# Designs tried in a protein design chat: VHH binders against Protein Ta0236. Part 16

Target 1, 206 residues: Protein Ta0236, of Thermoplasma acidophilum (q9hlj2)
Amino acid sequence: MHDLIMSMAEVDISLDIGTKAVRLARAAASSYLRNEKLPDPPADPIFQEKHGVFTTINTYPGNTLRGCIGFPEPYYPLGEGIIRSSIYAATEDPRFEPMKIDEISHVTFEVSILTQPVEITVNPEDRPKAVHIGRDGLIAVYNGASGLLLPQVATEYRMNPEEFLEALCEKAGLWEGCWKYKKVKISKFQATVFGEKDPEGVVEKR
Short names: E, the ipSAE of ESMFold2; O, the ipSAE of OpenDDE; V2, 0.75 times the mean of E and O plus 0.25 times the DockQ between their complexes.

## First folded at step 11 (VHH; framework vhh_etentamig_d1)

Design p5 (from j3 with G50A D54S S55G G56D S105A; at its last look DockQ between E and O 0.61; V2 from the best seeds 0.00; counts 0 for: pae E 4.2 > 2, grease 27.3 > 24.2)
Fold by ESMFold2, look of step 11:
Structure p5 (fold): chain B 206 residues (1-206), chain A 127 residues (1-127)
Amino acid sequence: as target 1 above (206 residues)
Amino acid sequence: EVQLLESGGGLVQPGGSLRLSCAASGFTFSSYAMSWVRQAPGKGPEWVSAISYSGDYTYYADSVKGRFTISRDNSKNTLYLQMNSLRAEDTAVYYCARTEYRYTADWGTVYKHFDSRGQGTLVTVSS
């Protein structure tokens, strides 16, 4: 039962598929910035399946955030989602100025392919018990405000589940302890992440 | 070509109810989030409510929370807004809008982008 639950929670995506995803993200942003025809998604069936997806762009070699936009709900086929999220991360992330073509060789691309978010429906006091650090990403939604934290955030900052939920409240622009309020919707998801080691370089699973 | 056709508006007394519909065509309706936006006479547009592509997540402006219910039927390509306990300040032209929610992973910001809308349906709340 446990092994089945763990298997069902993971997105089983090969490195070959992940490499194609990251290459598509870079090609989409590059083509857009050059005013060229956007790339077609790879033919592999997964790119026609609907998945939540994020594209993350980091500076190189500094490895600081340059842009990150995505769609946690599976609005689009994966290929279309990658293309859209990549262009938006490069040019429409309000935290950063639109990327210029000269910058593209000084950044790395990363694609996160998400499982369907699942609402945590337990009583609020039990929500920390439903969160698995290192595996789960979290989404909070309340009255038009929302926030999202990827699974690695909790591991990177060495958070326990309660701390992770609290950080989520802060990211959503909500109050301290918001996760204790029944009307704040909290969902969890998992992500398979692939990224370039260096600009246009080898893609690795993370 | 995206087509959105709103209906169900009309004259209603304060405290009354109306159900708005929006018939969608020219795109895969089940792949898009949808919103209702309203514009009162002489005012700018105001976002009212939104619903995810699956219908699992709904969002409301504070001014309508508890009174309005957004829903969708993906098998009929139709978006709905049930409006109860109507007030004079709800008087407006109501528009159905195709919506794209964009999320930033580190900042928790949701951006609503309305890439198309219908022609609207007038709701008048008056005696």
Scores: ipSAE 0.088, ipTM 0.536, lowest interface PAE 4.2, mean pLDDT 86
Fold by OpenDDE, look of step 11:
Structure p5 (fold): chain B 206 residues (1-206), chain A 127 residues (1-127)
Amino acid sequence: as target 1 above (206 residues)
Amino acid sequence: EVQLLESGGGLVQPGGSLRLSCAASGFTFSSYAMSWVRQAPGKGPEWVSAISYSGDYTYYADSVKGRFTISRDNSKNTLYLQMNSLRAEDTAVYYCARTEYRYTADWGTVYKHFDSRGQGTLVTVSS
């Protein structure tokens, strides 16, 4: 359930912006957990632009997932999206209990800034050919069910395009081979990812 | 405060048509995806249809495809659901819901979050 017609334009985001994005994510989650006023987005224009975004929270030093929430649809300004996604990642990821404030110092934040999803309109059997591992994230939508995998998921698990699509089916709670079904809408997007090396530490582009 | 007010429900015979409306206020309507969700007696809520914030994209449950049409007028802050060829199984309270799609980037289920909905409007399809 996405606006799938928007541009495949690459998101060229500087490390400076990425750093600010990650810091905003951390600050938002932290403030929320402390019942404090939420931070304002940075003044940089990009934070007022609408972008899909994900915030990922990992434990440190264990580097295990602690929360991940995002909005692939670019209906929020980036700044707002980061604030929302980070708070949700921390407190409303259904896979995890809400974070406690004492956990903030033991996690790292990662922010993925997305391009607008574009539907893969080729014949279903040719969908794997339209997927570029390491570059493309995927979204599946069918009958109210949806799932999304960021580009790095394919690389981390060393997936080929078909495997990536299968994983997407699973992620969406759909059936094996769902990507071969014409009525299942498959879209792709790209992401620029920034993350802390350690809690409140240096942010790197990933 | 987010407010959603559904209207247009009623009693209709099988094969009949209804048009539901949802008046939205208290938020920037044009910035949010919207959904119709229904709940039949004794059943859980069922997602019916969704429309993107711009209205460019519409989505339907298989159960209503070809029969229902979702639309929106952002200038009027109004969401619509045209229901044609109504069936008995369409009987339910229909809710307008502001929709936030919350995705996870790893393995697992993605959740659609309906953070706000109205009181609903009852649609009864009966001969």
Scores: ipSAE 0.088, ipTM 0.473, lowest interface PAE 1.3, mean pLDDT 89
ESMFold2 (binder alone), look of step 11: mean pLDDT 81; pTM 0.825

Design p6 (from j3 with S31N D54E S55G G56D T109K; at its last look DockQ between E and O 0.49; V2 from the best seeds 0.00; counts 0 for: unsure alone 64.4 < 65, grease 24.6 > 24.2)
Fold by OpenDDE, look of step 11:
Structure p6 (fold): chain B 206 residues (1-206), chain A 127 residues (1-127)
Amino acid sequence: as target 1 above (206 residues)
Amino acid sequence: EVQLLESGGGLVQPGGSLRLSCAASGFTFSNYAMSWVRQAPGKGPEWVSGISYEGDYTYYADSVKGRFTISRDNSKNTLYLQMNSLRAEDTAVYYCARTEYRYTSDWGKVYKHFDSRGQGTLVTVSS
């Protein structure tokens, strides 16, 4: 699908890297809100690799969504992707008003680092068997429509593979059972998620 | 400096076809998603179609689905829009736009950000 540096295989990302990723996200959003110079990505090589990425911002302690923006395709080097996604999550998520600087201390940051999407090429009827709940995110593309669901969506809503695929159809604005049609392209990816337990607090792998 | 130069516009009858081109320079074309946007007289800009940086994904507005096809040649730094079955309502200035596609993790839509566009090319569909 992409001739990029990112491997199609699952990437084992260390907690150290995850911590750096989350700190970068927070720093980027914070700097932007303060009209300060944006931070540089860490020197670790992975931050120069192209990865899909999402930054999620949640209120603390309420733990409600405050913003979430990402690039499921390996659009940017990871470091740049984190910087951009975090800023956008904070200030340009259409679902929310732009964050104010005083909100930074009352939110937590989460970064999802994605693998390259891989098309599920099995018989459409067997697609559910190729989906691993809790691990796989999904992308659907058909006739100019597209949708994406992160792995945690399936777990949060306690979905089985079929339900997850149905949700994907809905997300893409496609018809019920669209995943049974060969012309509907279904791809899967994995995400490693790191997030703060509390504002500027310990980062955990989720 | 980012430069985008659209071409291929003109006068066409309803049901006719046109192929638009956009020559890109001043940036690494293959690193960016691209879009076509149009603006009809007296109306605001409308997103028409989009394509991922490698062309793996294409997107279309409902108004043009099945009629328009977006493509790109990264070796030529060129974006294309094949427009078939043109209608009067397709009359507009068409712009090539460097695009960033942003996704939400939940049930949200894909959001498009355009950071650069060309001068546009006029497409007039009239009998």
Scores: ipSAE 0.452, ipTM 0.717, lowest interface PAE 0.6, mean pLDDT 90
Fold by ESMFold2, look of step 11:
Parts: C-alpha cells; sequence; structure tokens
Structure p6 (fold): chain B 206 residues (1-206), chain A 127 residues (1-127)
C-alpha cells in the first residue's frame, strides 16, 4: 500500500514535453557555442514551473560521459534550468575541456527532470520501507542542516534503503541514525529522463 | 546593479556571539542562493556557510558547524549569520555572496560559484 501511495505522488511527464526539453538543451548549447541568441523556452506551462534538472551530454558513437551539470533543487523555472544546465554541461564541467562547436554533431543530449519533493510521513521505523532504491532521491532537513542524494547514488554504491538513509544523514552533516528521529524531515523525489538516441535524432524516455 | 551590504561586525571576546546581516538590493533576492565567505588577514577567502533560495537547505564548513547558523528573510531581502561560541580563529572580514550551487553526476558533487559579494564587515575576536 505504501508503494501505491508513493506511485501516486510521482509526476508523469509526456514524451512530447521530454522531446521539447531535450531539443531546448541542444539548442541552448549550440547557440551558446555559436555566440548566438539563446533559445526561448517552450510555451508549455511546465517550463515555467520550478523543477530540479540535469543535462547530460554523451559522446556518439561510444556513449561515454562528456559532461553533466544540474540543479537538483527546484531553483529555476524548468526552461531556464535546462538552458543553464546544458550550457554548463557543455562548457563548464570541471572534469572535461570546454566543448567546441565541431563536437556538437558527435554528442547526444539527455535531460533529467526532477519531481517536486514529497515528505515521507510514515513513522520513522517505516521510513526504509518507503524508499525505492534506484527510483527515489532523498532530502533530509533538520534545524538548518540539510543534505540531498540523487537516486543513482544508491545503485552506484549498491546501497539498501537503510544504508541510503544513513548516507543521507552524513551528507546533511547530521548524526548517525538521524533518520530514526521523527523531527528530521525526510523527503523523496524522482527523475524522469529523456535522451536522444542519435545526435539530433529521436528522443526516447529512459 | 547588484548591491550587498554587510553589517553587525565588531569586537567580541572569545566565547561571545554576534549576528551579521546582509541587505540585498538590485536583484530578485528570493531567486538566488546565498553564502557567507570570510577572509582572515594574510589568507585567501574561505567559504563559511550557504543557504538555498527559499532557505530549505543550509550548508556549513566543518570549522563552524554547530556554532554558526545561516538564515534568510526573503520578505526583507536580508541574509543573516548568527555566530556563537566565537574563537580567535573566527577573526576575519565577513562577506555575503550571491551563489549558484552546481552539481555533477559523480555522486552529486557540488561546486560553489560566487558571482557577487559585498564590501564586508569586520569581526574581531580577542581578549
Amino acid sequence: as target 1 above (206 residues)
Amino acid sequence: EVQLLESGGGLVQPGGSLRLSCAASGFTFSNYAMSWVRQAPGKGPEWVSGISYEGDYTYYADSVKGRFTISRDNSKNTLYLQMNSLRAEDTAVYYCARTEYRYTSDWGKVYKHFDSRGQGTLVTVSS
């Protein structure tokens, strides 16, 4: 029953919206690299709503990471967040050299749109049961301290829900076992991911 | 355009407290994350604390955790730093800074970008 409640809290984003998001990401990076006017966001209401977002750029062929920058907190309207994250992923990811205009046709773009966080309101002893590894990202807040972990952290490090909650406590700068205390607010969110199959090609939901 | 004005610094004995304020104008304050950064004599800038645009998330350097509290009032366009249990090592000029927190895919590693800062307010902790 808890799984059903958590499913109902998820925000489903259409492939049409996802395609517009990915096209915007590509257009933003391309326009920036060409020193041209940046694109306007699509008119659809979701692009004016504040959402967390990541843009990921991968090589093509080869599908290796080329850049990935984002804003997991819903700081910007989605359209602005996509534009910023795309430009940063292309040119300001400290792990990689800035992209050159000649590269743009040899990469694929992927956009991850994050849902609004929803508080986990169950009793603390039941919190691990409310966490779906690989689907949920987590936020903890307590007395001015906070931390956030993305969904992929748990799968990359093979964590179970209890380990994921413990890692969240450490990220927040809180104490060991903080998630067992009811006054620590814990929220979850999800990411819906859309990406190009080929450069400028068909966009698919991941 | 962007204006940040720090205040509330002064001389205080070890163990004492001060509350710093930063008045913001020339931009939509509630759209920006903010930080406190300090610079001790002869040293480079040191990030002290940060806060998200709505105040839901706060961050602290290890050296100040448990002693300092960052907060903001978006209706008054003001950032605050409550400093308790002050030590001689806290002596510095304190600046507020407009901040963008960027995350990479590698376990959400965060990078702080400061695009503006104020003139600073001097905090001196000595007996």
Scores: ipSAE 0.363, ipTM 0.685, lowest interface PAE 1.9, mean pLDDT 87
ESMFold2 (binder alone), look of step 11: mean pLDDT 79; pTM 0.817

## First folded at step 12 (VHH; framework vhh_etentamig_d1)

Design r1 (from p2 with E54R V110I; at its last look DockQ between E and O 0.53; V2 from the best seeds 0.00; counts 0 for: pae E 2.3 > 2)
Fold by OpenDDE, look of step 12:
Structure r1 (fold): chain B 206 residues (1-206), chain A 127 residues (1-127)
Amino acid sequence: as target 1 above (206 residues)
Amino acid sequence: EVQLLESGGGLVQPGGSLRLSCAASGFTFSSYAMSWVRQAPGKGPEWVSGISYRGDYTYYADSVKGRFTISRDNSKNTLYLQMNSLRAEDTAVYYCARTEYRYTSDWGTIYKHFDSRGQGTLVTVSS
């Protein structure tokens, strides 16, 4: 019985929408830092739909991480999620000091729009086969411990599916090979990523 | 206005059990993650347990793992905490808290933000 891996409908997000998303992220962070009124989300219906989202801020031209915050669960409308995540990425990422307004022109914004996480229900030993590198992000949950890895983590570190799952175990503070245990809940999600090429510049689909 | 009303606290002996409830109103309950936080006398607040907005994910502090179970009924706008094998150190005021879970991109560290909580319910574990 081929367990119909319900093809998580790839959220086909247009470049136009992606551009609007990134611009919203920048505008939200900028407005917040300036103590100005926050922008309204675009009128496009997708911004009213609940989606998981991450906002990543990188230095320019150094391309080093300056902040990244997200909501993997789709409990916020996308527009609100972008506004919140961008502000938090800029000011409340615990790894970094809050951004100053003068930094805004020296960073680039990236927005990852996520699909709803879906549990991988295959036999634990087959979990690697259910993971698509470059496409799937992963979430592990076990007995109060949890961890999440975005799809790009696997590509950046050139991981195979098993390595990605191991990294997930480590991230979750779980034991090596935790993904082989049925009681460890492993979920996957997809992300469509849009980012500025340069500050306030052209937005590209990544 | 966000309202959270905890109930179910009381006096129990060590090894006993209690079930806490939290009635939520004033917001779309099913759209928010929820947590239980406790504060013992003279101590700061301690996160106890959390649950995702749909209940698909549950989280526990190490101190309560295996003893406490968090659950929710979104149709009733209610959060629960089943507490078993209670210990003296579990004595505290227990608060229901609306929770925002924030994640970092690199390795998915979870940060919890509590934007609202109830008045709390007292749990006393004593012989």
Scores: ipSAE 0.347, ipTM 0.655, lowest interface PAE 0.7, mean pLDDT 90
Fold by ESMFold2, look of step 12:
Structure r1 (fold): chain B 206 residues (1-206), chain A 127 residues (1-127)
Amino acid sequence: as target 1 above (206 residues)
Amino acid sequence: EVQLLESGGGLVQPGGSLRLSCAASGFTFSSYAMSWVRQAPGKGPEWVSGISYRGDYTYYADSVKGRFTISRDNSKNTLYLQMNSLRAEDTAVYYCARTEYRYTSDWGTIYKHFDSRGQGTLVTVSS
């Protein structure tokens, strides 16, 4: 029953765990930039469990995107995923030049830990009712085409659920209104987000 | 240790079809995302298509969308590429590659990392 309950519901991630996740992200990027041994993940069990994850790096105090790379599917144990995504966000995001070590004190780190996607199984015309703006990210899959939108896309662009589903169709390379067709599989997931208020400072849940 | 063996290439007329296969060994195939990458004579490598480790997600370069279909059979350790409506510009050596797909915040996949690939199979589209 306990295993079933966990598979049917979100795990509420503590601020202590979130703080360790963000500290790991910063340590991984910092160690990489210094050509030092990468940090070991914390011992807490969640870091050994497979989770989707994104690391986001923003300038400080400007708070503009500096890098954001992640793995929405749970390929890696969370700890390894954080280490990889942090290093990639810092040095291998093709939208930005690789970060130099002197920048590390002028950025904030944010880690988004993703839940396992769950298919929205209601009738297609009711799918907008199953979407919670600001909470849910979406995935669409149809005949080899797929697309994914993170939860914050809808809030950043002030979308309602139908607009979010339409944006998802476009992201997947599908047609307008694709979400109304039952053979288009729509799944949702959530992200628990933790980030530094200022560089190396207090970590907060977002 | 890692082996990727492509097959199914050959000479085909424009508009024709071909199915490529890639037999994987020396690693746990079902634990890795996979791609097809092609290299035309005198050109750099071009990513063509990719697939997640379970097959839940597939990805295509714009130049092949609607014409090519990637698939995998994890019970047979095999990756496939069905190529339809072939054009002269599809002529290339096609490689099977182990892949890490990285997502950006903005809307899609923008980086593919290939840690190993096979020897390739030649596809020639010619009249």
Scores: ipSAE 0.300, ipTM 0.673, lowest interface PAE 2.3, mean pLDDT 87
ESMFold2 (binder alone), look of step 12: mean pLDDT 80; pTM 0.827

Design r2 (from p2 with E54K; at its last look DockQ between E and O 0.52; V2 from the best seeds 0.40)
Fold by ESMFold2, look of step 12:
Formats: sequence, structure tokens, C-alpha cells
Structure r2 (fold): chain B 206 residues (1-206), chain A 127 residues (1-127)
Amino acid sequence: as target 1 above (206 residues)
Amino acid sequence: EVQLLESGGGLVQPGGSLRLSCAASGFTFSSYAMSWVRQAPGKGPEWVSGISYKGDYTYYADSVKGRFTISRDNSKNTLYLQMNSLRAEDTAVYYCARTEYRYTSDWGTVYKHFDSRGQGTLVTVSS
């Protein structure tokens, strides 16, 4: 069956799961920096399900970006994705020098878990109405070409839904107005974000 | 041991078509994204096309968009590149490569990490 818009309730993630995700991210980066055995993912079934994921590391108390790497498509089981994205955010973000172990107590960890993408199946003229700025990320696919924009792109550049869809066309290497063509498949996804309030502290749903 | 074996190259006239194949073994093919990379005589390597592990997402360099189509068959552990409307500048050795697509927060920037590649198959486009 083709849904017009997927319910967000079916993909909601509990604070308990989010806390385990953030603890896993910190443990993975810490263990890697100490050259120790990497942690095993939690046993909860969701960590064996494939999800897109980003790990973000911010300075503390400055709260500025220190690293952010992820896999927006559901390429890995969530647990593996968290471990990989955390290590990469700590050590392989090209914008920053690799972290040293003495920095680990001066950063906070944040994990963004992405929902499974769902196709926007409304008529093309109504596609802008199906896009919620600040909530939705977008994917376009057409004739082997594809592109993806994360939810924050629209808010950072103050885009309305039509502008966001146009930016998506450009990202996909497609033509201006591609989203108006029914055969261009457009999908949306959301991110549920959990992060430490302070280093190793209480995890909050953002 | 990861093994990638390209085939399907050859001599073709401009405007012609070729279909490349890459047989994969020694790893779980369906768990990895894949790419085609080419290297023309006297030039450095050029990424051509990529595909997600399920085939749901495909990516193309500007130089080949609309002419090349990447695909995969996970049941046969095989990656494909359909090349149409070939031009002289497409002359190169074509490699398949195991790929990890990583994104930063900066406008969803994608970069590619290639951890393995095959020995290549030569495509020559000449009149």
C-alpha cells in the first residue's frame, strides 16, 4: 500500500533507546582513542535494524561543532552505524584535527537517528505542501540520478518548501523544477536527536 | 580476501554502447556500496558512478550523467555499468571499487572512501 504521508509515531524512539545510543557513541570513540576493544551494541532489536545515523561531537562548555559524520541512508545496522559514525566524527572529519584522548571529557556526544525514508505520493503540484521545513529531510531519485538534503539545510538557508525542493533538484544533478515531474521520486525522512547535556551527563531528547 | 573482477571492455566507435560487469567475491556484496572509477591515459583516477548497497540510490559524475547507468544484482554478486553515447574522452581503464559514502553536516556533503578495487577493464572509444 502507498501511504500519502507516513505516521511519525511508528518510528518514534524512546529516551531509553536514545540514551543507549549516545552511551554507545561515547564508548566507541573513547575505546578507539585508547586503542581498546570497541563496545558491543546494546541487545535491543532496534540496534540490529538498519537506520541512517549521524554522530555529532560538540565542545564543552563552548558547545561548538567538533565533528559530525554520518550515513543518512540505512546502510548499517544502527549499532554498527553509531560506532562507525562516532569514530569518524572524532577522528576523520576533514574539517578538524583528530581528537586526542584528553579531549574526551571536554565534549558532548549527540546521536541523530534517521527514520526510514517514505515516498511523497501526492500529485506533484501538492508536493510542497507535504514538506515540513525543519522536520523533513528529502531524497530525489530519477533515472539513476539521486540527491539528498538533510532537514537542517532548509532552516539554515531559510528556505520555504518550494526552495527546498529546488535545492534538492540541484543536489541530485537534475533540472530546475524536477520535483514537478511525477516520475521524479521524492522521499522524506526525519531525525530523532538525543544528546548529552554535559560530558557523560544526562541524555536528553532534542 | 576481497576480489573484484571487471569485464565487458573493448573497442567501440563514438556514439556506441558497452555494458561493463564486475564480479565480486570474498565479502558480503549486498552489505557494501559500490562505485565505478576510471583512469584515462596520462590522467589521474576519476570517479564515474556509485550505487548504494541495495541499489536504491545512484550517483553520477557530471561528465557521464544521462549517458551511463549503474546497477547491481545482489543475488549474483555483480555490479554493472551501462555506457551509452560513448565519446572519445570516455576512453579509460574502468575499475569497480568497494565504497563507503560519508556525509558531513555541511549541506550533506558526500565524499567517497574506496577500500578495494579490481584490476580494471579497458574501454577504447575510437573512430
Scores: ipSAE 0.340, ipTM 0.685, lowest interface PAE 2.0, mean pLDDT 87
Fold by OpenDDE, look of step 12:
Structure r2 (fold): chain B 206 residues (1-206), chain A 127 residues (1-127)
Amino acid sequence: as target 1 above (206 residues)
Amino acid sequence: EVQLLESGGGLVQPGGSLRLSCAASGFTFSSYAMSWVRQAPGKGPEWVSGISYKGDYTYYADSVKGRFTISRDNSKNTLYLQMNSLRAEDTAVYYCARTEYRYTSDWGTVYKHFDSRGQGTLVTVSS
């Protein structure tokens, strides 16, 4: 019985929308740091749809992480999610001190728009087969422990599906091979990523 | 205005059970994760349990795992906490809290932010 892995409809997000998303993220963080009125989301309907979202801030030209916060679950309309995640990435990422306004011109913004997480319901041993490297992000939940890995993590570290699942177990503070246990809930999601090439520069789909 | 109203607290003996309820209003309940947080006298607040916006995911502090069950009815805008095998150390004021789960991209560390909570309901476990 070929469990029709319902192909989660890839959120086909245009570059135009992506550009607007990244600009919104930058504007929100900037406005917040300046203690100004926050921007309104674009009028495009997608910004009113509920989507998971991550905002990543990187230094420029060093391209090192400066902050990253997201909501894998669709808590908020996309526009609101971007505004919140960008502000949090800039000011409330516990790994970093809050950004200063003078840093805004020396960072780049990246926005990941997520699909709704879907539980992988295949046999635990077959979970690796349900994971597509470079496309799927993963979430693990078990007895109060949880972890999440974005799709790009697998690509950046050149992981195979099993390695990605192991990394997920580790991230969640779970045991090695936790993904083989049925009681460990594993979900997958997809992300469309847009980012600036340089500060306030051209936005590209990544 | 966000309103959260806890109920169901009371005095119980060790080993007893209670079910707490939280009635939510003033926001789209089904769009938010929710948590129970407790505060014992002289102690700081302690996160007890959380539930995702749809209820598909539940989370528990180690101290209550296997004893407490969180659930929600989005059609009723209500959060629940079933507490079994209660212990003296469970004595506290229990608060319902609207929760924002924030994730980092770096391996998915989860941070809990509570932006609203109710007045709480007192649970006393005593012989």
Scores: ipSAE 0.379, ipTM 0.699, lowest interface PAE 0.7, mean pLDDT 90
ESMFold2 (binder alone), look of step 12: mean pLDDT 81; pTM 0.838

Design r3 (from p2 with Y53A E54Y; at its last look DockQ between E and O 0.64; V2 from the best seeds 0.00; counts 0 for: pae E 3.2 > 2, unsure alone 62.9 < 65, grease 24.8 > 24.2)
Fold by ESMFold2, look of step 12:
Structure r3 (fold): chain B 206 residues (1-206), chain A 127 residues (1-127)
Amino acid sequence: as target 1 above (206 residues)
Amino acid sequence: EVQLLESGGGLVQPGGSLRLSCAASGFTFSSYAMSWVRQAPGKGPEWVSGISAYGDYTYYADSVKGRFTISRDNSKNTLYLQMNSLRAEDTAVYYCARTEYRYTSDWGTVYKHFDSRGQGTLVTVSS
């Protein structure tokens, strides 16, 4: 029943909710850049629930990264997390200059809503089989040390599951092969992603 | 208003242990990530360790990994730092800080933003 509920939770983030999330992200960045009052989150209950979230801003039509900041741990209610991550992606991503208001009509917004992490409970030798490249992000925790890798890391670096687990060990500051030790807790999470097709345009589920 | 009060500092010999505490008030403690930041005499601040709001993620600077353990008790609004195998280079004023951990998409690079800090507690490691 637990597995069924988690599967339905991933499917249950509707396009309606995703559209509201993306609209909120754009409105937050736009209002901030104009020195205006920030938008209120939508009233839908999910925006009051704590979720990990990332806001991604890409150039349009070039579709190159312009900014992406997020909070993988559910620090904030989703609505607040979207507002914060959007403003940070637009203005506080150290890889890029702060966005100017005249840029906002030449970018697209994307919001990634993260699932609550679930522990991979199979035998350590079988952990790679439980990892779906491109879908799963990973967290390792051991003896006060921890690390996290987002799903796209494995895809961008063309990693297989074992390579992804090794990269996770390195990120956590643990030893090579740490994922083979049963006392290293490894959890996975997913992202449900919604983004604009065009600046201020139709929002789609990715 | 946000108040952070560090305690538990003192003089300790190399190899010894010390446990720092930070009492938090004026905000919902369980909603915020927290860090320990230290500042050695004549040096700039150095982030030491961090913990997520619910305590399920912990982070450590390389210089303290395996020797220090961060923890929190959200029912008591208290942050802790257990410091073992202390070295002379651990001598510093230790600050409790309210923290926001931010991640970029590229390789999961983490940025730390400190909203508030306490007055600090002095740890001296000396023979």
Scores: ipSAE 0.190, ipTM 0.613, lowest interface PAE 3.2, mean pLDDT 86
Fold by OpenDDE, look of step 12:
Structure r3 (fold): chain B 206 residues (1-206), chain A 127 residues (1-127)
Amino acid sequence: as target 1 above (206 residues)
Amino acid sequence: EVQLLESGGGLVQPGGSLRLSCAASGFTFSSYAMSWVRQAPGKGPEWVSGISAYGDYTYYADSVKGRFTISRDNSKNTLYLQMNSLRAEDTAVYYCARTEYRYTSDWGTVYKHFDSRGQGTLVTVSS
């Protein structure tokens, strides 16, 4: 079990909290681009708890990726993690040029709040049965190599559990079928995802 | 103020071993991932190894895999690098760096951001 695991309980995050999280992400990115003071996290206790987090920015109405940065491990309190990840997604995603302030009104924000990773301890051949597509992200670790795939990767590419595990092996720079080996540590985590329907619009749980 | 102090460098023969230490202060050590970065004379910095905040995950450059081991003791605010089977090409100043690992949605690509580092410790591998 990971040292990071404090509880095996899934965090049930309300839509209210999710809405606040997404609003914080937008506000942080906007403020940064405007060279303004960054917002404070909401007062809700969860924003002071350490959680893994990703911020995704998509174009609107095109719905194409504009930036995505996150921290799968709970490095920061959730509030701080959201602020950092949103700013980085907007300005320091190496796949994209930094956003301009004029783009803010033409993008939507999505925040993924992550659970603690849990090792999949079943027999290696049964690992696919322990993976839930669309819900579980995966981490592979072996002999100094590691890789991570978010839950939405499997969804976006329409992967089955085995394909998702294979993709994980590839991501980790490991051999094909590496997930069948006991010594390859495979962990899973869940993400609760909240996102705007349109810029500054209603936030939905995804 | 963030302070990182590397130690343990020195002269070693090829095939030898060396253990580097990094004493951290001025921040909550256990809350940050850490890395070792090295810079050889006339070359740019090279990431060597990384470790997550709680040590659950370790990462290595291909050039040092199987030879180097990164570890940490959060109770002592100390980062370590065990270097075995040293080679001449390992000669460099080794820096301890506070690291932020940033992940993308692009197959989980990891980017390393170093926001602070120490003065470094020189490792010379020569016969």
Scores: ipSAE 0.370, ipTM 0.664, lowest interface PAE 0.7, mean pLDDT 90
ESMFold2 (binder alone), look of step 12: mean pLDDT 79; pTM 0.809

